VHH binders against Thiamine-monophosphate kinase (thiL). Designs and how they scored, part 21

Target 1, 333 residues: Thiamine-monophosphate kinase (thiL), of Prochlorococcus marinus (q7vei9)
Amino acid sequence: MLKEENTQEILHDLGEQEILNRLRKYMDYGQIDDDTALIKSYKKELIINTDMLVEDVHFSEITTNPNHIGWKAVATNLSDLACSGLEEVIGITVGLSAPSSTPWSWVDGVYTGIKAALNKFGGKLLGGDCSNGKQKTLCITALGTKGPLNLHRSNARPGDYLITSGPHGLSRLGLSLLLSDPITKSINVPNLLKEHAIKAHQEPQPPIKALQTLLKCKPYAMPWNAAATDSSDGLLEAIESLCRSSNCTAVVDHKNLPKHADWPSGKQWNDWCLEGGEDFELVVSLPPNWAKAWLKAMPCTKAIGRMKEGPAKAMWSNGETIQKAMDTKFEHF

## First folded at step 4 (VHH)

Design t6 (framework vhh_7qbe_3)
Fold by ESMFold2-Fast, scan of step 4:
Structure t6 (fold): chain B 333 residues (1-333), chain A 118 residues (1-118)
Amino acid sequence: as target 1 above (333 residues)
Amino acid sequence: QLQLVESGGGLVQAGGSLRLSCTASGFTYDMGWFRQGPGKEREFVASISGSGGSTYYADSVKGRFTISRDNAKNTLYLQMNSLKSEDTAVYYCAAVYEWSTLSEYDYWGKGTRVTVSS
């Protein structure tokens, strides 16, 4: 495919001013300059999140095309805002760094994906920058208004239900299907599960509707406080994070793992559900009355366990500590 | 429905040992021992997970008390060594029985009295 790449316009040949002129076409009406953006006055608290997607770390062109990369960059940022009590997306800024040999079609595809996600979830493209770099990097800063719900990892309490907004493991299965992993060839994966898994990996969705429903289900007399985190680093890590921040034990039932209806049975597939990552669902610790209301109002939610007094750890309902099967941690600095 | 029956309490000299037992009428998740001394509020002593794989102790009893369970007999034990006068209390067996109540002990025994003489 070298010949096809060589026929594309590249950033070096366009130059800085032409790149900037093309990026301006993605900007929303009413912005003053690429370096600054006007934001309307708010009487509400604002929340902001910055996240970076790096080539060969967070995305690969083998499994995701440029529009998927742009979509994912927005969706993952909005997932972080959702777990912080997001009410409304104001907009985003984009920092792009890429080698001068990068095709314009790659940049154009990324921005197409960004605009598609904003069109679906809300928000304006407030600004962007482009610089030369050795590795493709996309830096998104997202800004939103905070609603009345105070979501902090430290708000989990003994007695709480542990609930997830949706199934886990789909993104990991999707990745394996896209890579033609021998593990996925050893089983007959139903076509519907294949479609859902691939879409979950390429086009993750922030749990904004789940958050909106959670807000509407709060019992009248209950404080606007709950514990939540997203599951980008895997369900088990999300649970352990809530335990560490709240100093309590999570008790999870094997039969209540949040699996897709057609999910395969067995330890390997339970491990992918717990540790697969990139599912971007809410993992929430809620008092019983609020938990029961949310479970009733939103069928895709699942109670997977309970919080109890004890050390900061996750355990099975049989009393055994939940062991990591997939993680290997190695760092020099 | 679940019943907890405690035994093994009594009078013991300071520095002595006692073993408390608690028999449950069925399987339980977490089990624990709590105590209430004269003129004091009920306090946590020790707990054990359903499998017996995890145990937790109050700082005041660490190194002296050992909690264990025999799931074939549905029985919880508390081995108390190096007893002190401040260990004098009514000891209560507690259990988590309902999956829906995993965060709290939902069943309690009647208590067994332990008196440590000087």
Scores: ipSAE 0.000, ipTM 0.102, lowest interface PAE 20.9, mean pLDDT 83

Design t7 (framework vhh_7qbe_3)
Fold by ESMFold2-Fast, scan of step 4:
Structure t7 (fold): chain B 333 residues (1-333), chain A 118 residues (1-118)
Amino acid sequence: as target 1 above (333 residues)
Amino acid sequence: QLQLVESGGGLVQAGGSLRLSCTASGFTYDMGWFRQGPGKEREFVASISGSGGSTYYADSVKGRFTISRDNAKNTLYLQMNSLKSEDTAVYYCAAVYEWSTLPEYDYWGKGTRVTVSS
């Protein structure tokens, strides 16, 4: 009698209790059978953030496998905490919804990626659940301690230097390379740039190292205040967000766009640098002495512009307003 | 291209006051004052952002000197109060005219002499 012993397990066949038992093996709980996690008391301010990733909106298995999805879910959330002055990751909770036809291997892969990210950046997996739903959805809530830096988008001041922690456009290029986009086939992309771009798309790094260096190089006389945001929605949107929250104008120098050393030349590639998205770099507005110190302490940082008195907008150093060229906005209607 | 013209220097008695001015031939971003005393290296005195929203001072002048600017007149000021003999120096105006990736000054004035007696 012939039987297919290696038929892929799906969530329907496992059932609720077995799914929960398998998820508990990823948990860092002190009490593995409870619905809640215990957080030991901290004498620090706490920061919390929730992000949702939805199938066909935020991820696709064409460009990212399940472990990349889990990694990205954590990295994205920790990037938000970093922009709020994160000192230490306490942990995360995971809400997962998926069709009953979903392979267990997909769920297992996602949690493998989650644990890999936590092992690298810190924190415990405090809780997770799984519910039946028509579309794959991953909801991450992250909790961390706040350090001494008061990072708010509204802290940008006229006279500040506008600095980014690293190059922009890599994730957009990586996406195009993974999709075998004709645009990337029409040019000879150097192997090092291909490698960096694909890794940036599949395994983004929250800017925790950049934040730590920023904190350590603060001049004694400077207050513990700065403006910061991440560039998940694109560099131009990050700059405009700082302008809106601080009510000032950003002046960007075209020659100082934060491009990878091997980045192609031309308007299309400058547009991808400004608007590509998902680079998860720190974009910071800093007073001159602190800016100089950070630029010296961390070679991957780049001063891209200045903040000045004026309307909440981004402009080129020649006085022209920076215009959006790509449709990078999420529209509900 | 950009010209910086300083004025207001002179001889003043200890405890007195002077106001230095520096007129730029065009709009500038950051501006600052530096000084060089007899037998000393050039040192930072004070700086101001393009809008005037941020100011920084050397510890030696904090509470005695005030930096300000009038952008309508493209003019930088340094109000010096409670002057001391150690404030004797040539005072230099500096400006960022072209945007820079480093907080470096692109243009410098030729200096104005301040002598504090007794």
Scores: ipSAE 0.000, ipTM 0.166, lowest interface PAE 16.1, mean pLDDT 83

Design t8 (framework vhh_7qbe_3)
Fold by ESMFold2-Fast, scan of step 4:
Order: structure tokens, then C-alpha cells, then sequence
Structure t8 (fold): chain B 333 residues (1-333), chain A 119 residues (1-119)
């Protein structure tokens, strides 16, 4: 049933104190009333990350509802923590800024999405603020404990396998479908692929299960060191960042691109797989024995290439450098 | 150790309606319904996210079936309307961390509940 009373109120009419009172239901008792949150002492190293989501830059109400915006804000931040070897989510703080004309239902929806993500992935809402601003923005700071795995982009070594935790390009396809982009109308996209792609864009999943499986697959004699990065900026950028940090060449076979089973064929769709962004999968460089164990334990992972001695660049198995197709560099595409 | 128990199956006339339930022994994330008809492989019917209420349907059931859940009761539902003879199958409840259309991706399964649609 439609709850019409709550959907008709705007922030200006409620005022700051009423807004804080309503947000109390999402937070631990007393947390929203204090200038600081209390964190218990941990016997482990802590990791922290801050991300900002800005309206019409990082999200649009055309493509995401408020629940999706709140979910995405948490999920993307937790994806960054996962790439740093996250063991447990302690919690998050939320800074929300919005015009005074914003409906309360928008704020309520965002916090509902935030709490839904925390319920699924762990952590407490440690604090939140709501302030007047001309543009809707969310600033999320997430805090977690670090597990035994030392994940650094500089840990890639010649001989390593390059592996992704899941398919790439789904979020870009979802965005284009939500925008009714003419490009997606040129192909027949199966309904289940459409729904999967839209979900990937609106409700990304941080790769916590992939990380946990990676830890469990470590061969006994291997050190607790590996190279990993998030593919939020696209698969190609993720690979190149590993190459730059480790001073190695990545060799990718075009036949091994991590495409969804029903992914369209052709250069344009391969480009979206490489450069689409916002897939929030792990891109990992692993020694062969650990790589093979993870590939066996988690079928959604895919070996896409190898690291070798050479300059910090990504190349195809045929020896050609992988060129960015979605940039206007040198007008080569 | 998670147990899923389906109920609500039975015999129904074509064009009729039936509601299936699935009770979980504990908390679940994403959940789905699958079915297996006579002489067929297990196929995807519908799924629901654990948190956002996002729902996904196979083309064959879209507009006729509605998936929903009551997390306070750890119960998943499938409301089936405008039933066709092709809907005759054993219906399975399944739980997974992140939904998929592939049966092999699901971690927990019920034993199934039988639905027969007569002409």
C-alpha cells in the first residue's frame, strides 16, 4: 500500500531536529546525537575508506531510486575495503547533503538502502548528518578490520595469473538500458541479461565472498601476499594499475575476456567489458598454484591473462598494446 | 544447516491461481523459485533480493507470477496467476548470497512442492 503522508513532506517543513529524530531509527541508541562515535578496541589492524557520491556525477535519479543510491554508496565503499583485505565491517558514517526542497521519502529511502547493505555485508551505522546543500551528495566513511591477507597493487609478480572474481561490463550495459541508449537497441538483449545488468548497476555487490574464498584457497606454503584492485574504474584501468604498481607487463588473451555467458559479440561489446566500469569485482594477480585453487573453488572467477617481465603496460597475447577505445586520444577509434 | 520447506502445491485448473510458500529455518539473503517439469531440466522461475525487494522473472511467467517475502517470518512466497498446463512442475525454493538464474549457483534447496495444472 502507498504511505502517502511520508512521501509528501519536504526537508524544509521538517527542520533539522525532526530529521535527526527520524534518522534515529537507523542508528544505535544515542549515536546520532553525539559529535563522535565510539569504536571498541580491536586486536587487529584497521582499514578505513571514504567515498563521495554526487548527484549527476556518480548517480542519477533517472537510473537509481533512493534505496539503490543508499545501497550503492555502502557497497562501493565496502568493495574498496575488500580490495585491502577486509575481514569484518565495523561500521560506517554518513554525511548527507540535499536541497531543502528534497522529499523526506528520498532521505528515508537512502537510509533504508544503507541499512539493507549493512544488514547483508555487516557493520553498524555509527553516525550520520543531514545538511542543506544545492546538490544531493553522500559521503560515506567505512571502517573495518584487516584480515591476514596483504593485498597491495605492488605485489604482482612475473608468472602470476590475472583473475577476475566475476564478469565485467554488466553495470555499463545496465546504465545504457536504463537510459534507453540507442546502442542497446541495435541488439537483442535477453530479458534475464537485461534484469541482471540493471541489478548490477543499481545494486552492486562488494566482492566479500570472492575475497573469503581467495583466503580459504591459499596453499599452505604460500606467503599471505597477493596483488588485487577494484575494477570500479573499468577492467583495463584495473589491469594497468597493477602493471604500474608492480612494474610488470600484463598479457591478456582476447578470447579470455570475462564476459557474461550471453554477452553480445563484437569490438564495441569487448570495449564495454574492458572499460565499462562500476562492476566492483576483484582483479587479482596470483601465483599459479593459488590461482588454480581459486578458479576451481569459485566458478564465477576467470583467468584472463598472465603477468610477465616488461614495461608497465597491458598487451594482447598477439603482442599489440591494449588501446583505450572509450577515450578520444589521438582520434584512433 | 539452513533448511527450506515448501508448501502450497496442489492441483489447479488452467486459468486458476495458487500461492506457494517457503519457510527458512534462519535468515537468508537472496532467494529464488525454480521448477522442474516432466522430462525437463530444473529452470529459473523468479528471484527476490534479500534487502531491496528487487524482483526478477523468467519470460514465461512475467506478468503472471509475483514473488514476495516476509523476513520477519523467514518466509518466501510465489503467487501464481493465470496458470497454464506448461506450469505443471515441482517447484523448488532456493537460497543464495547473490541471485542467479543458474541452479548450480544456489547453496540451499528445499525438497520441492508439486503443482499440477489441469486443462
Amino acid sequence: as target 1 above (333 residues)
Amino acid sequence: QLQLVESGGGLVQAGGSLRLSCTASGFTYDMGWFRQGPGKEREFVASISGSGGSTYYADSVKGRFTISRDNAKNTLYLQMNSLKSEDTAVYYCAAVYEWSTLPSEYDYWGKGTRVTVSS
Scores: ipSAE 0.000, ipTM 0.260, lowest interface PAE 14.7, mean pLDDT 84

Design t9 (framework vhh_7qbe_3)
Fold by ESMFold2-Fast, scan of step 4:
Structure t9 (fold): chain B 333 residues (1-333), chain A 119 residues (1-119)
Amino acid sequence: as target 1 above (333 residues)
Amino acid sequence: QLQLVESGGGLVQAGGSLRLSCTASGFTYDMGWFRQGPGKEREFVASISGSGGSTYYADSVKGRFTISRDNAKNTLYLQMNSLKSEDTAVYYCAAVYEWSTLDSEYDYWGKGTRVTVSS
């Protein structure tokens, strides 16, 4: 039994050995107490992804507490694995960097969120450390097994349905609500939409269930190939990415945008649905037979358009090119 | 609508073993076992990911209980070894079936199966 920990303790005062000792409680049963972790042998292909989350770029303590930050770090990485045909999560390693003035309670909170996400989505915490750095940073490496489904952005074909696994824009609305953005005060946001939006921003869900249902719905004799990407950078960017990789035109219908039932009407709110980002849904291009099966099996999915022969661009059903309305770009250097 | 049916409960002597099963009417993601003993709140026992690759256990059952699943049969198992009087409870099967950005908790629950460990 551990004694109650002082939440005013900072990393500098604890020192390296005490920090490592406290992190041991998060490690999964059977792992070694060394710089390396043992991974059981698998007979399947493995997929791996590494993401960095940097304070004031990818997260802010104003809108997300430490538990949310840890959850998001795992969820965003697993979203990338899901879009690569993930069968199951093996586990993750965590590199955490923070100023020496950081409270232990912050680190403890982050790891609590990490473990909560792993408990939900699968995988073991294979290794974790904490180092001194001027900016809070999380580096997550996730390992999973690859299933039979080959998901590549280049697999989209003319005639395919464009389908999303869930609604878009919720995370952007949640962010604005948490920041008390004047724009959200200009409309009446129903309580249910407000709750859904805030939860979507703070506790995103990687589309693992959507992926598993997609795999289960594949018609017999259909090839194990489909086109998919996640919508972390926004729905429009996801659609354009599929178009560029497959050299096809996407035709989207305004009436079929994947909006929450209580979503506000108007161009601005359609723009948030298209470009808000951090929704972490699957955006999939599927042949008609498979598309219809998935739409029937998973009611939260929505057909938003079709792929056709043409230049690599997204267009509205009225023939106009879909233009970016929001400056969603971040500095990449 | 998903249905979960537990089986395998009963009376067993302390130190004995029992295997619980839970059959789902369809595919499920994460599944888990929870229990509620006389005069106690419901508590977590063990969980397993959708493909079976990850398992988690409550400290009170680590090393004694093993959770597993057979996805071809849509069936979850809990192998309970070295049973103690404090393991006496109604055991509930829980599953994630309908995924929502709104609720990360288990969506569906079975009606429970009773386990009584006698001294």
Scores: ipSAE 0.000, ipTM 0.129, lowest interface PAE 18.8, mean pLDDT 83

Design u1 (framework vhh_7uia_1)
Fold by ESMFold2-Fast, scan of step 4:
Structure u1 (fold): chain B 333 residues (1-333), chain A 123 residues (1-123)
Amino acid sequence: as target 1 above (333 residues)
Amino acid sequence: QLQLVETGGGLVKPGGSLRLSCVVSGFTFSSYDMAWVRQAPGKELEWVSSISGSGGSTYYEDSVKGRFTISTDNAKNTLYLQMSSLKPEDTAVYYCAAVYEWSTLDESEYDYWGQGTQVTVSS
């Protein structure tokens, strides 16, 4: 029977078997009939990560369409793998939970976004599961091979340069623009910045090219060791995480904050750069000669500070501790 | 002219010790990150150890960690490599190298190398 594309079908009416049958078109590997995927043996170490995205917590239909949700689910997971020294994406598995009243078009859109991200960044859709749930939830498990670069948050050393792979604050600005936040209405945001900010929020790019360039720029005389983390929870949290894991002080200069060229001036906008979150850039601590090579090879990278001996804190160059400012609300999780 | 001059190499038996010295002239030693790099016959240059000018942090190649110690004496303008428990595979020409420390985060073009000192570990 011919199924009309404009007919709104819901998951309850399709049933489990039909849903799984429709998902087959997205599968590159795995035996959907057996709920398992067979992965070839690798002589290299493997890295694995699981992320969960929950409706009205991590995504909203107001700010993201289904394609954006699927893209973001893959991109954020691959960002975590990149921070662990990813060489190649093997693939992902998808756990999807949604109300039985959910349109098939929503599920189809999500998988279209997932596939688009995998086509751009690498990897295969190895398998997936669908279950009935009160709230839409995506659980992505990603598997990759570990390259020669040993990236651990504990590898930061006094004397290292603190570098970010790209600008920070764009996702937060994009969110506020999509919500028509009064704060963004009080300023004239240039069209290019508006486009970049909205795209950063809806279609984040995992820093795979930045990682590949970092690896290629390693001086031959240097060990394959560096410190890195992603900035999913904000730039300041990323810096503090490196400090805690390495027991070092980070010294950041206000003039070197990694801002977009058209970024607004002022403390509020510096705070969004430091604490906005969801930028998914690499924050890396590197020995000076490797840092120099990466900064030269990758124009989007920026040296924002130095690591030094001291307590596990992020400090301004004037000696004051960097304080959190965007939200003073205390969360108990 | 800026110069790095290495001394202290020689013939030593397996399990022995040597101390290499690198005397720096013509520049402010503490403004540079300093390194020891070696080259065995027919092989590529291999980084051995580094010390940061700004933080005094030390780094070692895994094969020498626990056996070699890098240190500086700023008053004598001298970099040292104390080598212990030497193995035949440590046989190489050892070079002292300097790269300018970017105190303001500005990149520098200044890289300097010494002439090298031969270390031979043999019975």
Scores: ipSAE 0.000, ipTM 0.295, lowest interface PAE 12.5, mean pLDDT 82

Design u2 (from j3a, 78 letters changed; framework vhh_7uia_1)
Fold by ESMFold2-Fast, scan of step 4:
Structure u2 (fold): chain B 333 residues (1-333), chain A 120 residues (1-120)
Amino acid sequence: as target 1 above (333 residues)
Amino acid sequence: QLQLVETGGGLVKPGGSLRLSCVVSGFTFDDYDMAWVRQAPGKELEWVSSISGSGGSTYYEDSVKGRFTISTDNAKNTLYLQMSSLKPEDTAVYYCAAVYEWSTLEYDYWGQGTQVTVSS
């Protein structure tokens, strides 16, 4: 006997016109009716970023449902805009490619997540397209206005404080929890830390509020310049990228690693904090007076070290070079 | 009401000097931080220098440090930018700008700009 037919709607059976009609509920009024989106005239500089998420490379059914995929696609793109000095999200466009056998429920879930992220962080769904492809792929282009803050990785100076906007390692812990990694079963991970870690992995938050607070803390007559990058590829890579672009040495204090309050102790957990990736926090190099103001105004920020004159590398405060212990590098090819 | 009027621009040879002036009316420097911002042909706005009304601090873009000096004359309500050792790369329209409160995230008031051209 054959199993009873599980007849769910698939993209092939709906066709292009019906798919676009269903997506209209996620679109801002009128956006789906034309081949191009209309953008209001802005007196400010615009910033744009495109990011591509591919099935089994950037996301997996095991760790993320379709809603999480859509949320993550928007959040990661907005994180890139934030580290470029974002003031306001204008909107996004969505390119989606999937096999014609893909359930509509998957597409619907992705757009639900996209809309949830836009509702939280700002911006309009300006347009989207859906095409047939052998592997599920999501391409997001995000557009925003640039504020007065000039964030360049090359702006770090000797004497600066090195600060993170939040804790690191949570997304890595969340991934391991979702995969039922034996290492997470060998320790007692508190329920609050489990919840925070899983949510950090599935629903990352772009550091928009951190950026807004950084702006408000700028001292009078201080240049609108700072060094910043995001930590999507891990905290150590973020620090090293600031060092390379500014031609400075970063001196990190091991005792001041930006760990969650309930974070486990030990080398492995310090390695996950440094190299875990997908935390999407700001890593910033700031003059002492601006640094101290930001640390006071935003309790989740942490001073982890100082910049000094020297070769482009990250060092521990004891003088040893920080060595990479994990292969957390994300490669597309 | 607040007005900023720049003067002192002109044509100068490389290595030369110019002094830009910004006459301020409608406020005192104690209430505002003042800045010079320039825009070279085909480029974005570039901050050059600032002086704090409240903090008594001066700041300079690295490319002009040691060559340019920002100052105020409170008796004349005038902001100055003394430029020396001018280079072709300094060619730009120079704007005087004022900010009352940095929480605005922008300069509140701008002058009309004065052209500085450095060529032989």
Scores: ipSAE 0.000, ipTM 0.105, lowest interface PAE 19.5, mean pLDDT 82

Design u3 (framework vhh_7uia_1)
Fold by ESMFold2-Fast, scan of step 4:
Structure u3 (fold): chain B 333 residues (1-333), chain A 121 residues (1-121)
Amino acid sequence: as target 1 above (333 residues)
Amino acid sequence: QLQLVETGGGLVKPGGSLRLSCVVSGFTFSDYDMAWVRQAPGKELEWVSSISGSGGSTYYEDSVKGRFTISTDNAKNTLYLQMSSLKPEDTAVYYCAKVYEWSTLDYFDYWGQGTQVTVSS
C-alpha cells in the first residue's frame, strides 16, 4: 500500500511500558524491568567485555538490516571473549537507545538477531533497557567463564609460528560491495566470493570453533599458554600488537597472506587483506609442535610467518618493514 | 581440608575398558574445572583430559580423543574417566587434579594419590 509506512507502529505510539512488554519474550529470566540481573555464583574466573555500536558510525541500514545489526553486536562481543580464552558464554545485557520515531519492526528485528546469535553461540539474555536517543545505539555487555588456555599477547616467543584462523579482507570487500563502491565495480568479483564477503560483513562468526580446536590440539608437554589477539582492527594491527606486547619481531611471507581462494591479485587487494578490519579471526603465536597440530586439525588455518628475536615490529621475509597503506580508524569507525 | 581420592585402576588387556573415579571433598566441585593427568614409568606428567565445572566443556589430549570420555556427577562430587580401546602406551598412574585457572599443568593446585592403570599381554 502507498501509505503502509504511515500505519507502521513506531516507538512513540507504543510507549515505554508496551515496548518493555514486547521485549519480555526475549528475556531468559524475565527481569527486563529491573536495573540488575541475577547471575549464578561462580568460583571460576569470569571474563567480561562491553562493546557499543552507534548508527552511522559502526553500522548503517544501507549495509545491514536490523537482524544483522543484532547478530553482529553479539558476535563481535563474543569474538573478544574468545580471544581471552572463553570456555562458556554466561550471557549478555543489552542497552538500546533509539529515536521515538523508530519503527517497532526495527527493534524487534535487532532482538531477533541477538537471540539467533545467542542460540547459536550460547548464553542467556540476562537483561536490557530501552531509552529515547537521537541516534540508534546498542551497548552489549557479555559475560563468560575462562577455560584452561591462558591467552595473552605477551606470550609470543622467538621461534613461534604466526597463524591465522581464517582468511582476511572479506568484511572490507563485503562493505565495498554493499556500498556499490567504484573500486569493486571496476572488477568482476566471482559470485561465491561476493556471497562470502557480504556474509562476512553482515553475519560475522566469532572464532569459537577455532579456539576449541586450538585447545584440543595442545601437545601434552606444552604449558597452557599461547599468544593470541583478534583481528577486528585488521591483520597488520593484530600482528603489531603481538610484537609490541611480546617485544619480538614478526616475519611475514608475502606468499602466505591469508587470502580467500578467489581473492583478486595485486597490491590493493593485499592491502585490504592486511588492513581491512572486521574479520574477527584469531591471530595466534604458537610453538612449532602446537602450530603444526592446529594447522593439521583445522584446514582453514594458515601459517603466515614466524616470530624471531628483535625489535617490536612486523617485517616482510625480505627484511623490509611492513608499511601501512590504509588509514584504519576503528575508534571513530 | 581438600581431598581427592582416585579409584578404578587395575590390570587390563589391550582393547579393554576401564572406568576411573575421583571423589572430591572440601570444596564445591561444580565451581572448579577438573582434570585427569597421567605419568608413565620414566616419563614426564601428561595432561589427559579436562572438564569445566558446569560439565559443558570437555578437552582431550589427541592420543586419547575418541577413546576416553571425561564426565562428572556434581551431586556426588565425583569425576569420571571412561577409558576404552586401551593400549599398552596408556599404562600409567592416573591423577585427579583441581585446575588452577591461570596456571599450567605444572601448577595444578591440588593432586590426588593416583590410581595405577596397567595394559599388558
Scores: ipSAE 0.000, ipTM 0.124, lowest interface PAE 18.5, mean pLDDT 81

Design u4 (framework vhh_7uia_1)
Fold by ESMFold2-Fast, scan of step 4:
Order: sequence, then structure tokens, then C-alpha cells
Structure u4 (fold): chain B 333 residues (1-333), chain A 121 residues (1-121)
Amino acid sequence: as target 1 above (333 residues)
Amino acid sequence: QLQLVETGGGLVKPGGSLRLSCVVSGFTFSSYDMAWVRQAPGKELEWVSSISGSGGSTYYEDSVKGRFTISTDNAKNTLYLQMSSLKPEDTAVYYCARDYEWSTLGYFDYWGQGTQVTVSS
């Protein structure tokens, strides 16, 4: 029962062993009882990635609750694996650091979010540790199998279609809505767009389904090579990254920007689509036959432009260079 | 003049090894993906392995994974298939093939004449 003087259990009062006992409900059998996790032998190449998420740098409790924080920690890491040609998520390990005054409900919420993401995208919680620290920090290491797709930013070729797996700008709009930004008060945001934007910010989805569909629709005789990157730092940065690594020019059609159906019109909203960030979609350069197959197989994909011979830059179909307009720098949130 | 010439086939006992070579002329490997395709007696064409012209990424049919290795020597304009732990089921005519643009296996634009590999006791 809730009492006025004792409204929360905190980590200091529980102690390390009780915290571990409570985390067992999120773990497979035996995974939390030792410093090491047992992983079955795989006859495939493995890929691994580590991300560190720090309070007030990478996440804010103002815009995301603990469940969202745990979800985002997994989604961010799995997005990186997807852009490296992920076939299957094996699992993750979690290093958690938090002040001893942190409520247990916060830790429980984070692990609930982690487990929800793994249940949706695949993988097991292979291990976790909890330590005392002055700032809340999550260190996630993810392990997966590498499939046959060799996704390298340097694989873009002149003549390729430039395709995104989904709409862009939603996470930036969601952030603005959650902060009650005056900019979003100046327009009437439809309820469907508002819901989608907030969900995109709080519960991003790594592009695993998009990657699986891309793999499955490859024409049989084509090489298992494509150029891909994620759009976590924004769509424009993703396009420019492909251009730099492949030494090609990207030509983007203004009319084909990957906008939500209810997206507002105007320069500011086009800028958020191009530079908003945290959309976690694949941005892919593909030869025409594979591109057409993917566009047919997955309706949320959109052809936004073409790659051509030229300097490493992104330009509009009218010949003008696409200019950065936002001051935001996605170094760390 | 575009030409693909395979060599290195022959008779080998089960468990043996052979290296097939394909010398190409009239184009460079960096511009094209290359494949090995085989045809066993009385059967249809079967894709064996491919190597990308960009980056050298390699792919294998499940029945040959771990036993066969595809590689290129760009300076010699030569494609190789190193075959080990050969089985009677590997008996076939092996063809070197070039992929022109984006096509299915049946649409490889240039094929060599083939080289016979026979695995028997």
C-alpha cells in the first residue's frame, strides 16, 4: 500500500542482490546468475555494437518515461545493426548506472521497455549489471548474425535509385509537441499526425522489417551489395553520408520528399523532414530492378531521387545544392 | 571482343580438390559481378557462387558453403573457384558467367565454354 512518508522504494534501500532478484523476470534461465552469458554456436558472421545513453544528453525524462527510455536504448542499437546487414538479433547486455536515490519503479520501467522492444524486434536479454553513479546511464551491447547483404555506404553507384523505408520528420514534430513548443501551437496539427509523431519520438522502430524485405526481394542473380545508412542524424545527413562514401551526387526531387500524408506545407516543415533526426529509417541506394522490387514489396518505401556521376553532394532536381537550414547538430541529444 | 575461358577441370577422387580459373578479356572485373554456374548430367543450370565487382563480396549456394571459395585477381583478369572436399554430387560442367547490369541468373550476358569436373572413385 501507498503511504505518505514511504511512496517509493529506492535502490539504496533494496541493495544489489534484491535488485538482481527483481530483474530475473526479464532474463532467460541462468543469464543473470553469472558474469557471462551462454550463446549457442552460429555458422554465420556475427556483428556487435555498443551504445551509451546518458541522461540529459541522449534522453530526457521530460519527453520520455522509463519504458520509452528502455525501448529507445534497444531501438537505437538495433538500428545500427540493421544498417550493417543484420539477419537475426541474438541478444543484448545492459549496463545500468544510476544514483542510489533512484526509485525501483524507474529501473523496472526501463527493463519493461527493453523487454518490449526485444519481444517485438527479436533477441534475448543476455545479461545486465547495475552500479551506483551520479547520472543515469545505459550501456547497451547488441549481438546479431550477419546476413548475406553487404551494406556499405561506399556501394552507391551512378544510376541507382535513392529510396527511404519510411516518412521523415515525425520524431522532430513529436519532440516539439511534447515540449509544448509555440511553433506547433501556431498550426492545427491533425490528431492522427499528432499521435504518429509522438509515438515516433517515444517508441522509434529500427528498420528491421524494411531490411528483411529488401533482402527477400533481391533479384536472384544480383550481387548482395547495396549502399545503406540509417537516418538517425536526419535524412539530409544520411544522403550526404552516402554521397561522401561513394563519391557520387544525389539528385532529390522536391515533390518526392518522404512526408507523412498529413504533413504541413512550407519551408520549415520541409526542413524538419530533411533534418529533424531520430526517424531511424533506412536510406538506400539500389540498382533499378532491385529498387522497383522493394518499392512494390513494401508500400511505406519511397523513391526520393537518383544517384549520378559528380561531386559528393546532395542537390535538388532543379540543380541547386540542398542547404542545411537547422542549427541542430545530432552529436548527442 | 568479350571472351571468358575456363580451365582447371578434370577427374578427381571424392575428398579431393581442384582450382578452376576463368580468364576474361574485353572488360574489367571492377565493373561487373562474376559467377560460377554448373550443370550436372541430365539436370538444369545451378548457380554455385558469385563475387561482386565492387568490394569483392562473395556468395555461395548452401551445398558448397565451406567447401568452395570464389576469388578474383584483377591484375591477371582471372576469376577462380577453389573447390575442396569434392563429392560425386559436384560432378558437372562448370561455367564462368558475367552479370551485365541487373538481371536474374538466366540473364547472365556472357558465359564461358565450360570446364568438366568429374568426381568419381
Scores: ipSAE 0.000, ipTM 0.087, lowest interface PAE 21.8, mean pLDDT 82

